# Miniprotein binders against q96jn8r1131to1294, part 117

Target 1, 164 residues: q96jn8r1131to1294
Amino acid sequence: TLEFLENHGKNILLSNGNRTATRVASYNQGIVVINQPLVPQLLVQVRIDFLNRQWTSSLVLGVITCAPERLNFPASACALKRAAWLLRGRGVFHNGLKICEKFGPNLDTCPEGTILGLRLDSSGGLHLHVNGVDQGVAVPDVPQPCHALVDLYGQCEQVTIVNP
Short names: E, the ipSAE of ESMFold2; O, the ipSAE of OpenDDE; V2, 0.75 times the mean of E and O plus 0.25 times the DockQ between their complexes.

## First folded at step 10 (miniprotein)

Design yf73
Fold by ESMFold2-Fast, scan of step 10:
Structure yf73 (fold): chain B 164 residues (1-164), chain A 82 residues (1-82)
Amino acid sequence: as target 1 above (164 residues)
Amino acid sequence: SPEEIIEEIKKLIEEAIWLAMKGDKTKAVELLQKALDLVNKLGDTEFQKAVDDALKAIDKGDPWYAELILDEALELADEKSE
């Protein structure tokens, strides 16, 4: 059973048995992490429930390689530095660097109801799935263990874990 | 002091990103130009470049990336002042 960890960003409220995360203030402090490691072949999916279009950017997806259970989450996932590989807009980011300019669809433009998935392949490649469609390898050779992360940044104020 | 200047820069950056996130690029740019003036007083050329790059990111409609750039620069500036 996949749930969001009780440890999360300061502006997050969990509901629906810790399967729904809502950002209740501002545009940041909205990091949530899945409660179990992202092991090869596990597909973790979230649905975009609510977009507030007063903000100019939207959610970030990715993985973290540090232990999340007691982590003091920063205001934005980008501040996790070496511990995080992040997908935002069309970019892939790691340790303060944009490591890929164009990958998959623009996450800033995904509408409400979009289902976004993260999966590791058997070679440790991180895949993005959009509405069930595998976009390919965004990040090769992700260190293990890692956990799936969603940063409810900007427009995206609510997501819900969806089982495959 | 350098520490006081860095704190003022941080406040300007925080407000600039807030305004950019709300779509007020004009005010965000004005505040980052003020931050750049303070960064010039520090003599930190890497920080100057980071502010310039952040200004370009905001012009392109990417305040998330601007915040990424500026947070990295602020962390490095704090380390140098220790």
Scores: ipSAE 0.508, ipTM 0.743, lowest interface PAE 1.5, mean pLDDT 89

Design yf8
Fold by ESMFold2-Fast, scan of step 10:
Structure yf8 (fold): chain B 164 residues (1-164), chain A 82 residues (1-82)
Amino acid sequence: as target 1 above (164 residues)
Amino acid sequence: SPEEIIEEILKLIEEAIWLAMKGDKTKAVELLQKALDLVNKLGDTEFQKAVDDALKAIDKGDPWYAELILDEALELAEEKSE
């Protein structure tokens, strides 16, 4: 079964059998990673449970290609550099560069209850799903193995893994 | 030393991002301008450009992007001081 890894950002508390992640302090140090590699056709989904609007930005989704089990996670997913491909707002980011401007809906404005999903297609393309709707390929040819990552940054203080 | 200047820049940047995340753009911009003055003393044109770009990102309401820009520039500057 899908769970968040016990290795996570410093401000995270896991509950609900490691299926719920809560950021308990500040706006950062909120990276969590799924416990198994994102293999083709596996759909990993999280629901936004709680948004704190004192903060400006919101969550980031993506994949990481380095081994996460003992990684010293940085304060924000952007510091993972070449190891990560990240979806934030309407942008796609890799290694300090915005590689796509307008992809999918604006993640900074998704309300509580939104279900966000990540899936690799058979050609290695990374797809974003929003409330069950495939948004298309955000990143082609993702290096493998990779793991699904959620950065509970800013407004998003709680997410829960949900099954399809 | 360059190392001491970089440490002061780090403190200013961390406080600026915190304030920007709270919505206090005026104070954040003020602190980043102080950081830019210190970066100018280092003579590092790439780092100067990164701080200027981060300042523009905060003005546009995007502190996450500012943090992304600055993190890479800070690692390069820190390597030079070691």
Scores: ipSAE 0.518, ipTM 0.749, lowest interface PAE 1.5, mean pLDDT 88

Design yf9
Fold by ESMFold2-Fast, scan of step 10:
Structure yf9 (fold): chain B 164 residues (1-164), chain A 82 residues (1-82)
Amino acid sequence: as target 1 above (164 residues)
Amino acid sequence: SPEEIIEEIYKLIEEAIWLAMKGDKTKAVELLQKALDLVNKLGDTEFQKAVDDALKAIDKGDPWYAELILDEALELAEEKSE
């Protein structure tokens, strides 16, 4: 079963059998990683449980290609730029560069209750799913092994892993 | 020393991004201008460009991208001072 790793950002508290992540302070130090590699056809989904609108920006999600079990996570996922492919707002980012301007819905405006999913297709393309709807390929040819990452950044203070 | 200047720049940037995240763009810009003064003492033109680009990102309402730009610049500045 899917859980968040015990290794996470400093401001994270895990609950609900490590299936709920809560950021308990500030706007950052909120990175969590799924406990299983994202293998082709595995759909990992999280629900946005709580948004604190005192902050600008919100949740970032994507994949990380370095081993997460002993990683000293940086304050935000942007510092993982060489090991991470990130979806933030409507942009797709890698290696400190915005590689796609407009992909899917604006993640900064998704309301509480939104279910966000990540899946690799059989060709290694990374897909974003929003409320069960496949948005298409955000990133082709993701290096493997890779791990699904959620950065509870800014407004997003709580997410829960949900089954398909 | 360069290390002491870089540590002060780090603190200013950290506070500026925090303020920008709260929506206080005016104070964030003021702190980044103070950081730019310190970057000028380092003589690091690449870092100066990064602060300018980060200011533009904050003006566009994108403090996350400003943080991305500044994180790279700080990492490179720390390497140069070692």
Scores: ipSAE 0.395, ipTM 0.702, lowest interface PAE 2.4, mean pLDDT 87

## First folded at step 11 (miniprotein)

Design ctl_y3 (at its last look DockQ between E and O 0.89; V2 from the best seeds 0.00; counts 0 for: pae E 2.3 > 1.5)
Fold by ESMFold2, look of step 11:
Structure ctl_y3 (fold): chain B 164 residues (1-164), chain A 82 residues (1-82)
Amino acid sequence: as target 1 above (164 residues)
Amino acid sequence: SPEEIVEEVKKLIEEAIELAMKGDKTKAVELLQKALDLVNKLGDTEFQKAVDDALKAIDNGDPSLAESILDEALELAEEKSE
């Protein structure tokens, strides 16, 4: 069963059998990681449950290729300088550097109820899904194994893992 | 002491970034200007540049970049004061 890993940002409270993550303070310290690596055709989906529009910017999605169980996560996913591919706002980032200016929708504008998905294709391409619609390949060649990561950043205060 | 100044700068930076994340750019810039004045008294050129770069990032509407810049700068400043 897909769950958020117990090793997470310090402002996260896990609930609902570790399938719901809530950021209970501030705007950061909200990194969570899915407890199983992505395998070809596994679709990991989270629903945005609660946004606090008092903050600017919103959640970050992506993958990390280092083992997540004992990592010391930074305050924010944007500070990951190694082993990370991230979708933030309109851009795609590798190890903190923007590698694509515009891919898919602007994540900062996704409303509550939006279901966001990540999966690998058979070639190692990372796909973003938005409300069941494949947005295409965000990153063409992600090393495996990798784990899906969500940063409950800024506006995003709660997400829940949902089944496809 | 320099250590007291670094702690005050850290508090100002943390407040400024939180305000920027709430969209209060004017107050965030005000607090970072106060932080810059204190950092200038320390004579730490790398820290001065980081605060200037963070001010530019906030002005450009990217407070998360400002957070990243300043977190690294604080780590380096704390290492120097060991």
Scores: ipSAE 0.375, ipTM 0.679, lowest interface PAE 2.3, mean pLDDT 89
Fold by OpenDDE base, look of step 11:
Structure ctl_y3 (fold): chain B 164 residues (1-164), chain A 82 residues (1-82)
Amino acid sequence: as target 1 above (164 residues)
Amino acid sequence: SPEEIVEEVKKLIEEAIELAMKGDKTKAVELLQKALDLVNKLGDTEFQKAVDDALKAIDNGDPSLAESILDEALELAEEKSE
């Protein structure tokens, strides 16, 4: 069963069998990691449940290749400087550096109800899914094992893991 | 003392980033400028550069980057002030 790990950002409260993450304070400290590593053809999806529009920016989505159980989470995913491939806004980032300027929809403007998915293909390419539509390869040749990461940042206050 | 200055800078940074995250870039920049003035008293060129970079990030509409830069800088500055 897919669920968020107990090791998470300081402002996160898990519920619903650890399938729902809620940031209960401020705009940051909201990183969560999904328990099962991504394997080829496994589609992991989260739904944006609630947005708080007093803040700018929104969730960050990506993968990490370090051991998530022992990770000391920074205040935001932007501070991850190793073993991290992230989607933020329309950009793709590797270890904090932008490696792609325009990819997929702008995550900062996704409305509540949007379902975002990550999937590895057989060649190790990381795909983004938006409402069930494959947006293509965001990151080619991602090292395995890797875990899906969600940063409940800025506007994004709650997400829930949903099955395809 | 350096420790007291760092503490004050920390407060300014925290407030500045919050304002930036609320979309008030102008006030955020004002507070960071105050922070920069205090940092200059420390003679910490690395910290100064961090604040400058953060200001640039905010101007470019990336408060999350500014936060990351400043958090790292604060951590280093706190270590130096001990």
Scores: ipSAE 0.739, ipTM 0.871, lowest interface PAE 0.6, mean pLDDT 95
ESMFold2 (binder alone), look of step 11: mean pLDDT 81; pTM 0.753

Design ctl_y4 (at its last look DockQ between E and O 0.51; V2 from the best seeds 0.00; counts 0 for: pae O 3.7 > 1.5, pTM O .757 < .8)
Fold by ESMFold2, look of step 11:
Structure ctl_y4 (fold): chain B 164 residues (1-164), chain A 82 residues (1-82)
Amino acid sequence: as target 1 above (164 residues)
Amino acid sequence: SPEEIVEEVKKLIEEAIELASKGDKTKAVELLQKALDLVNKLGDTEFQKAVDDALKAIDNGDPWLAELILDEALELAEEKSE
């Protein structure tokens, strides 16, 4: 019953029972949020369905700890300066500040069909999964409740929520 | 007015980031140079530095980082012009 929230970036069209998000214009305005908070043992997974490699940067993954239903999203996740932890390229960012230079694979190089996952461990550590393989702890202690976020930025034009 | 300059700079930055994201570094740099010329008229050295740093990020193929840098600089410049 995982779905993208109806509150999303301006360039997003939801389909497939709100399990698919498509960016239908430009390179930005593509923020989507999963409707349930992350809890231990919940693996939220999205599949990259469409990439346009003519763009340079790609999707951002992350979590936000404020209530997402009425949040006014910025054009791009980089402008989330409060209550956000983001994975972009090989970096980890917190409220606009890079806190880790290199974590996991370069998300900008993930091809179509890649399944990206986020989960919390029992200690509140945020884990990235790539095609079912745990990449380790990106952020050691994320406040709860938090919601998974995807920014369909640049190359990434469509993602679909998939069940574990 | 300073407000009109900041709004024009914002438009140039938005287009530059889009072009850089499409891989058109040359035109993106051209637009950011125009933005820098306008920012120089404001005499805002912090904003000037942000545009210079964003130009480096674009040259390194990182328009997302350039957008991060410029988003904060625009926010501060808009606050100053109010």
Scores: ipSAE 0.575, ipTM 0.801, lowest interface PAE 1.4, mean pLDDT 90
Fold by OpenDDE base, look of step 11:
Structure ctl_y4 (fold): chain B 164 residues (1-164), chain A 82 residues (1-82)
Amino acid sequence: as target 1 above (164 residues)
Amino acid sequence: SPEEIVEEVKKLIEEAIELASKGDKTKAVELLQKALDLVNKLGDTEFQKAVDDALKAIDNGDPWLAELILDEALELAEEKSE
């Protein structure tokens, strides 16, 4: 089953069989990684459960290709300078550098209840799904194995892994 | 020394970010202003601009951007001080 790894950001509290991540403090230190690596045709989805509008930004979604169990998570995903492809707002980032300005919906404005998904296609393309709708290829060729990463950042205080 | 100033700036930045994370933007800005003053002593206009930009980011409610800017600035400053 899909779960968040026990190795996570300092402000994260896992619950619901490690399928729910809650950031219990501040706006950062909220990185979580899903246990199973992404493989073609596997759709990994998380639901935004709670937003705290005290903050401006929201969750970051992406993948890492390093071993997640041993990763020392920085305070935010933006500090991941290696082996990271991230979606923030409408941008796509690779190792902290923006590689796409406008992709899909603005993650910072996704309301509670939004279901966000990541899926690799047969060519290694990373797809973003929003409420079940394929938004297209965010990253054309992602190294494998890779793990889905969620940074509960800013407004996003809780997410839950949901089945497709 | 330049190295000492950079370390102090780093400390101030880290504390500022911490305060910002707790919702105390006012104190965070104060610390960053102190950091800016120290950077001015270095005569490093690039670092100064970075700190200023980070301040603006925090004021605009974008701590992500602030962190990014400051991390890059600190890295550059450390390299210059070596």
Scores: ipSAE 0.021, ipTM 0.422, lowest interface PAE 3.7, mean pLDDT 88
ESMFold2 (binder alone), look of step 11: mean pLDDT 75; pTM 0.689

Design ctl_y5 (at its last look DockQ between E and O 0.83; V2 from the best seeds 0.66)
Fold by OpenDDE base, look of step 11:
Structure ctl_y5 (fold): chain B 164 residues (1-164), chain A 82 residues (1-82)
Amino acid sequence: as target 1 above (164 residues)
Amino acid sequence: SPEEIVEEVKKLIEEAIELAMKGDKTKAVELLQKALDLVNKLGDTEFQKAVDDALKAIDNGDPSLAELILDEALELAEEKSE
C-alpha cells in the first residue's frame, strides 16, 4: 500500500497508517516521500486536507531519484539541489532551476479537497493530475526509480494519500 | 564580536522570513534592512549580496526563495565566524 516514509521533515506527524501527513509547527520542515517508487501507469494521489491561510505559498509536489530513506531533508523542497523535479506554483523546477514558467494550475491557490496526482507514462514523462484530470507532461523524461515527494509548505498543513 | 553579530542577524532573518511568509512584506523588509546593517559591520560582501537578493525576492513575492538564499548565506557566515 502507498504510505509516507518514516523519514520525513521534522515538523511532520504521520497518522492514518502513515497515509496522512500533518505539519504541526511553523510553515516549513514538511517534506514527505511516498514509499513506493513511481512506475509507469501508477497514479499516486494526495488530497489537500487543510490549509492554514495565515501563511503564503502552498505545497510543492514532485519526484526525487535519490534514495529517500537516506535523504536528509532540508527545510523546504526548494533547497533540494540534486535529483529533484518539483512543481511549485505554476512553475516546474529541476534541482532548484526553473525549467518551465507556466504549467497546470497554480498549486498555491488549490483549495482544500483538491486531489493532486503524479503519474509516469511509458516514455518516462511525469504527468500532473488535478482532480483526476491529466494536466499533461510536466517533466518529459524522469529517471527511474523515482519517488513522489510532497512538501507541506506554507498554507498546506495536511495531506492524505488517496486511491484513484 | 562577529559571532554575536551573526547570532543577531540570524534572529532578524528568522523573524523577517516568518513575517514575509505571513504576507507582511513591509515589516519583513524592515527587519532585513536591520540585518543588512549588521552584516555590513562584518565586511562580508557575500552575505551582504545574499541579503540584497533576499530583499529582491521578497519584493517579487517569493519569500520561499528569500528563505533559501538567507539560510545558505547564514550557514556560510556562521562558518566564517567560528
Scores: ipSAE 0.596, ipTM 0.817, lowest interface PAE 0.8, mean pLDDT 94
Fold by ESMFold2, look of step 11:
Structure ctl_y5 (fold): chain B 164 residues (1-164), chain A 82 residues (1-82)
Amino acid sequence: as target 1 above (164 residues)
Amino acid sequence: SPEEIVEEVKKLIEEAIELAMKGDKTKAVELLQKALDLVNKLGDTEFQKAVDDALKAIDNGDPSLAELILDEALELAEEKSE
């Protein structure tokens, strides 16, 4: 079943059979990766369990095409300069460059309990789901294989993998 | 020594960014100004520019951009001191 990989940011503790990730210090060093690559019929969903409103900004979602088991993670996902497509706030980023100013809801405003999903369509388009509602194609043609990534950044201190 | 200066700058930067991420812009700017004074002693123009750009990002309400700028600059400065 879906789990977070043991290779993760240094401020992360995994629990609940590696289905829950908690950032236990600071505002960064919170990258986690799902243990299976995305395939068209797989919807990866995480629930925001815990937000600390003392911080600015919130979680980042996205995909990487690098093999994640031995990757050295930067402090924050936005520092990934290769093989990364990220959703942050309302923006979509590729390798550190903004490629879309406004897509979907502002991730910085999603409250506790929000369920966020990532899915590839049959054309390699990356879709965001919010509380079960497809927000459309964020990135039209993501190379495969790719791996779902969550950065427990800023306000976001805990997420849990949930079933669709 | 240059290595000692880079280590002190790293401490100031990490504390400053954490404060900015918690909304304490005034203290964050104060610490980054101290970091800039030390970086000026290194004579590292790229690092000086990075600290200036991070100060602008914090002033503009974007401390996560400041983090990104300064993490890259610190990595480069640490490689130069080896």
Scores: ipSAE 0.599, ipTM 0.814, lowest interface PAE 1.3, mean pLDDT 91
ESMFold2 (binder alone), look of step 11: mean pLDDT 80; pTM 0.749

Design km1 (at its last look DockQ between E and O 0.84; V2 from the best seeds 0.80)
Fold by ESMFold2, look of step 11:
Structure km1 (fold): chain B 164 residues (1-164), chain A 96 residues (1-96)
Amino acid sequence: as target 1 above (164 residues)
Amino acid sequence: DEKERKIEEIIYRAFELVDEGELEEALELIVEAIRLAVENKDEDLLVWAIYIIANIAQELGDPELLEKVLELAEEAYELTKDPEIKWLIEYLEKDK
């Protein structure tokens, strides 16, 4: 079963059998990782449960291609200095380099209840799903194995893994 | 150590300055971070700093700077053999 990994950002509290992550302090230190690598056709979905609109920016969604179990997480996913492919706002980033200006919806404006999904296609392309709708390929050739990552940043204070 | 932590902070601050529209300040900081990473022999921070200066150069839309960044990336690849730099070189070459 899909769960958030026990190795996570310092401000995260896991609940519901590690399927719900809550950021309980500040605006950062909120990185969580799904406990299984993505494989073709596996759709990993999280629901945005709670947003705090006092913050300007919201969650970051993506994958890491390094082993997550003992990784020392930075305060923000955007400070991951290698092996990271991230969706932030409408941009797609690799290790801090913007590789796409506009992809999918603006994550900073997604409301509570939005279900965000990640999957790999057979060619290693990373797809974003929004409320069940495939947004297409965000990253055309992601190295495997990779793990889905959510940074409960800024506005985003709680997400829950949901089954497709 | 303290030097490594400081270099990391400078690199991340340069990244943040791009979001704030302060591209020239971001460039000044990242050039300093590259110098410090080389001086400190920190290959991982050098590789990351080159990703960030590539981002800054791309945001500036400055083809002369992008070419210099490609040259820097090639030099760093010779030094480190880091596959992350090889990916970046291939990315920058396709962007031309």
Scores: ipSAE 0.843, ipTM 0.931, lowest interface PAE 0.5, mean pLDDT 92
Fold by OpenDDE base, look of step 11:
Structure km1 (fold): chain B 164 residues (1-164), chain A 96 residues (1-96)
Amino acid sequence: as target 1 above (164 residues)
Amino acid sequence: DEKERKIEEIIYRAFELVDEGELEEALELIVEAIRLAVENKDEDLLVWAIYIIANIAQELGDPELLEKVLELAEEAYELTKDPEIKWLIEYLEKDK
């Protein structure tokens, strides 16, 4: 069963069998990592449950290629020093480097109820799914194993892992 | 340690400046961070800083700076043999 790891951001409260993550304070410190590594053709999805409009920006979605159980999470995913491939807004980032300016929908404007998915293809390409629709390859060759990461940042205060 | 923390703080600030659109100031800071990382033999921070300066160079649209970043990355790879630096080199070469 897909769950969020107990190692998470300081402002995260897990519930619903660790399938729901809620940021209970401030606008940051909200990183969570899904327990099982991504494997080819496995679609991992999270639903945006709640947005708090007092903040700006929204969730960051991506993968890490380091051991998640050992990771000391920074206040935001953007501050991950390495081994990170992140989708923020419309951009794709690798270790702070913007590797794509415009990709898929703007994550900062996704409404509540949006289901975001990550899937590796057989070539190691990381696909973004939005409400079940494959948006294409965000990262062409992701090192494996890797784990899906969600940063409940800014407006995004709650997400839930949902099964396809 | 203290040196590591100092370098990290510089990198964090540089990153913030990038987000703020203050690219020239970010560049100055990240160059300093790279220097300090090399001096302190901090490979992890070196890798991080190189990615940031690459991003700055791209945002500035400065081909000469990009070339310098590539050279820097190659030198860093010789020192660290870090796979992520190798990735960066390949990325930068493809983006020429």
Scores: ipSAE 0.727, ipTM 0.888, lowest interface PAE 0.6, mean pLDDT 94
ESMFold2 (binder alone), look of step 11: mean pLDDT 80; pTM 0.757

Design km11 (at its last look DockQ between E and O 0.03; V2 from the best seeds 0.00; counts 0 for: placed apart)
Fold by OpenDDE base, look of step 11:
Structure km11 (fold): chain B 164 residues (1-164), chain A 96 residues (1-96)
Amino acid sequence: as target 1 above (164 residues)
Amino acid sequence: DEKERKIEEIIYRAFELVDEGELEEALELIVEAIRLAVENKDEDLLVWAIYIIANIAQELGDPELLEKVLELAEEAYELTKDPEIKWLIEYLEKDL
């Protein structure tokens, strides 16, 4: 089954069979990685459970291609400069550099209950799904294996892995 | 772009300082990044820096600093007319 790895950000508390991640302090140190690597046509989804108005911005969603079990996570996924493809706001980033300015909905404004999904297609393209709707290819030709990453940043206080 | 790279490096250093718990020093760097982003008319980095400084300010819990962040955001919006910055302003106003 899909779960978050035990190696996670310092402010994360896992629950619900490691399917729920809650940031219990501050606005950062909230990176989690899903245990199973993405495989073609598998849709991995997380639901935004709670937003905290004390903070600004929101979750970052993406993939990493390095070994997640021993990764030393920075306080924010935005600081990852290696093997990282991330969706932040409406932007797509690779190793900290913006490679697309306007893609899909603004993640910073997604309300509670929003279900965000990642899926690799047969050509290695990474698709974003929002509430079951395919938003298109966010990142073409992603190296495999790769793992889905969620950074519970800013407003985003809790997410849960959900099945399609 | 060399200037863009410089701004990014400042931001990344700020992240390191945050990791180390040096929020005040991180704040100073982000303020510098904002100034440079304005000078370079770099909208993307400006938006990024505004979000970062807002969270640092909230963490510090300094009302005067929060007000300053709002002012910086307003200035940034006047410059860029970026709807995300506008949203941030509205968001901050609800909580201040």
Scores: ipSAE 0.504, ipTM 0.807, lowest interface PAE 1.0, mean pLDDT 92
Fold by ESMFold2, look of step 11:
Structure km11 (fold): chain B 164 residues (1-164), chain A 96 residues (1-96)
Amino acid sequence: as target 1 above (164 residues)
Amino acid sequence: DEKERKIEEIIYRAFELVDEGELEEALELIVEAIRLAVENKDEDLLVWAIYIIANIAQELGDPELLEKVLELAEEAYELTKDPEIKWLIEYLEKDL
């Protein structure tokens, strides 16, 4: 079954059989990773449970293509120096370089209850799903293996893994 | 070490300044970070700093700066042989 890895940001508390991640302090140190790599038939979905609107920025979604079990996570996903493909706001980033200006909805405005999904297609394209609706290919050729990542940043204080 | 952590902090601060709309300050910081990474012979931080200056150059909309960043990436690839730099070179060649 899909769970968040025990290796996570230091402000994260895992609960609900490691399917729920809560940021319990500050605005950062909230990186979590799904415990299994993405494969073409696997859809990883999380629900936004709690938002604090005092912040302007919200969660970051994406994948890392390096092994996550021993990775030293930075305070924010955007400080991942290598092997990172991230969706932030409406932008798509690789290692801090914006490679797409507008893709899908603005993650900073997604309300509580939004279900966000990541999957690979047969060509290695990374797809975003929003409330069950495929938004298309965010990244056309992601190296494998890769793991889904969520950074509970700013507004986002809790997410839960949900079934498709 | 201490120098490595300082360089890393400068690079991330330059990235943050893009969000704040301070593109010129971001550029000044990342140029300094590149100089320090070269001086310190820190290949991983050099590679990352080149990604960040590429981002800044894109946000500025300056094609001459992007061309200079491509030249820098090619020099860094000769030094490091890092596949992340190879990806960046291919990306920048399409963008130009």
Scores: ipSAE 0.801, ipTM 0.920, lowest interface PAE 0.6, mean pLDDT 92
ESMFold2 (binder alone), look of step 11: mean pLDDT 80; pTM 0.766

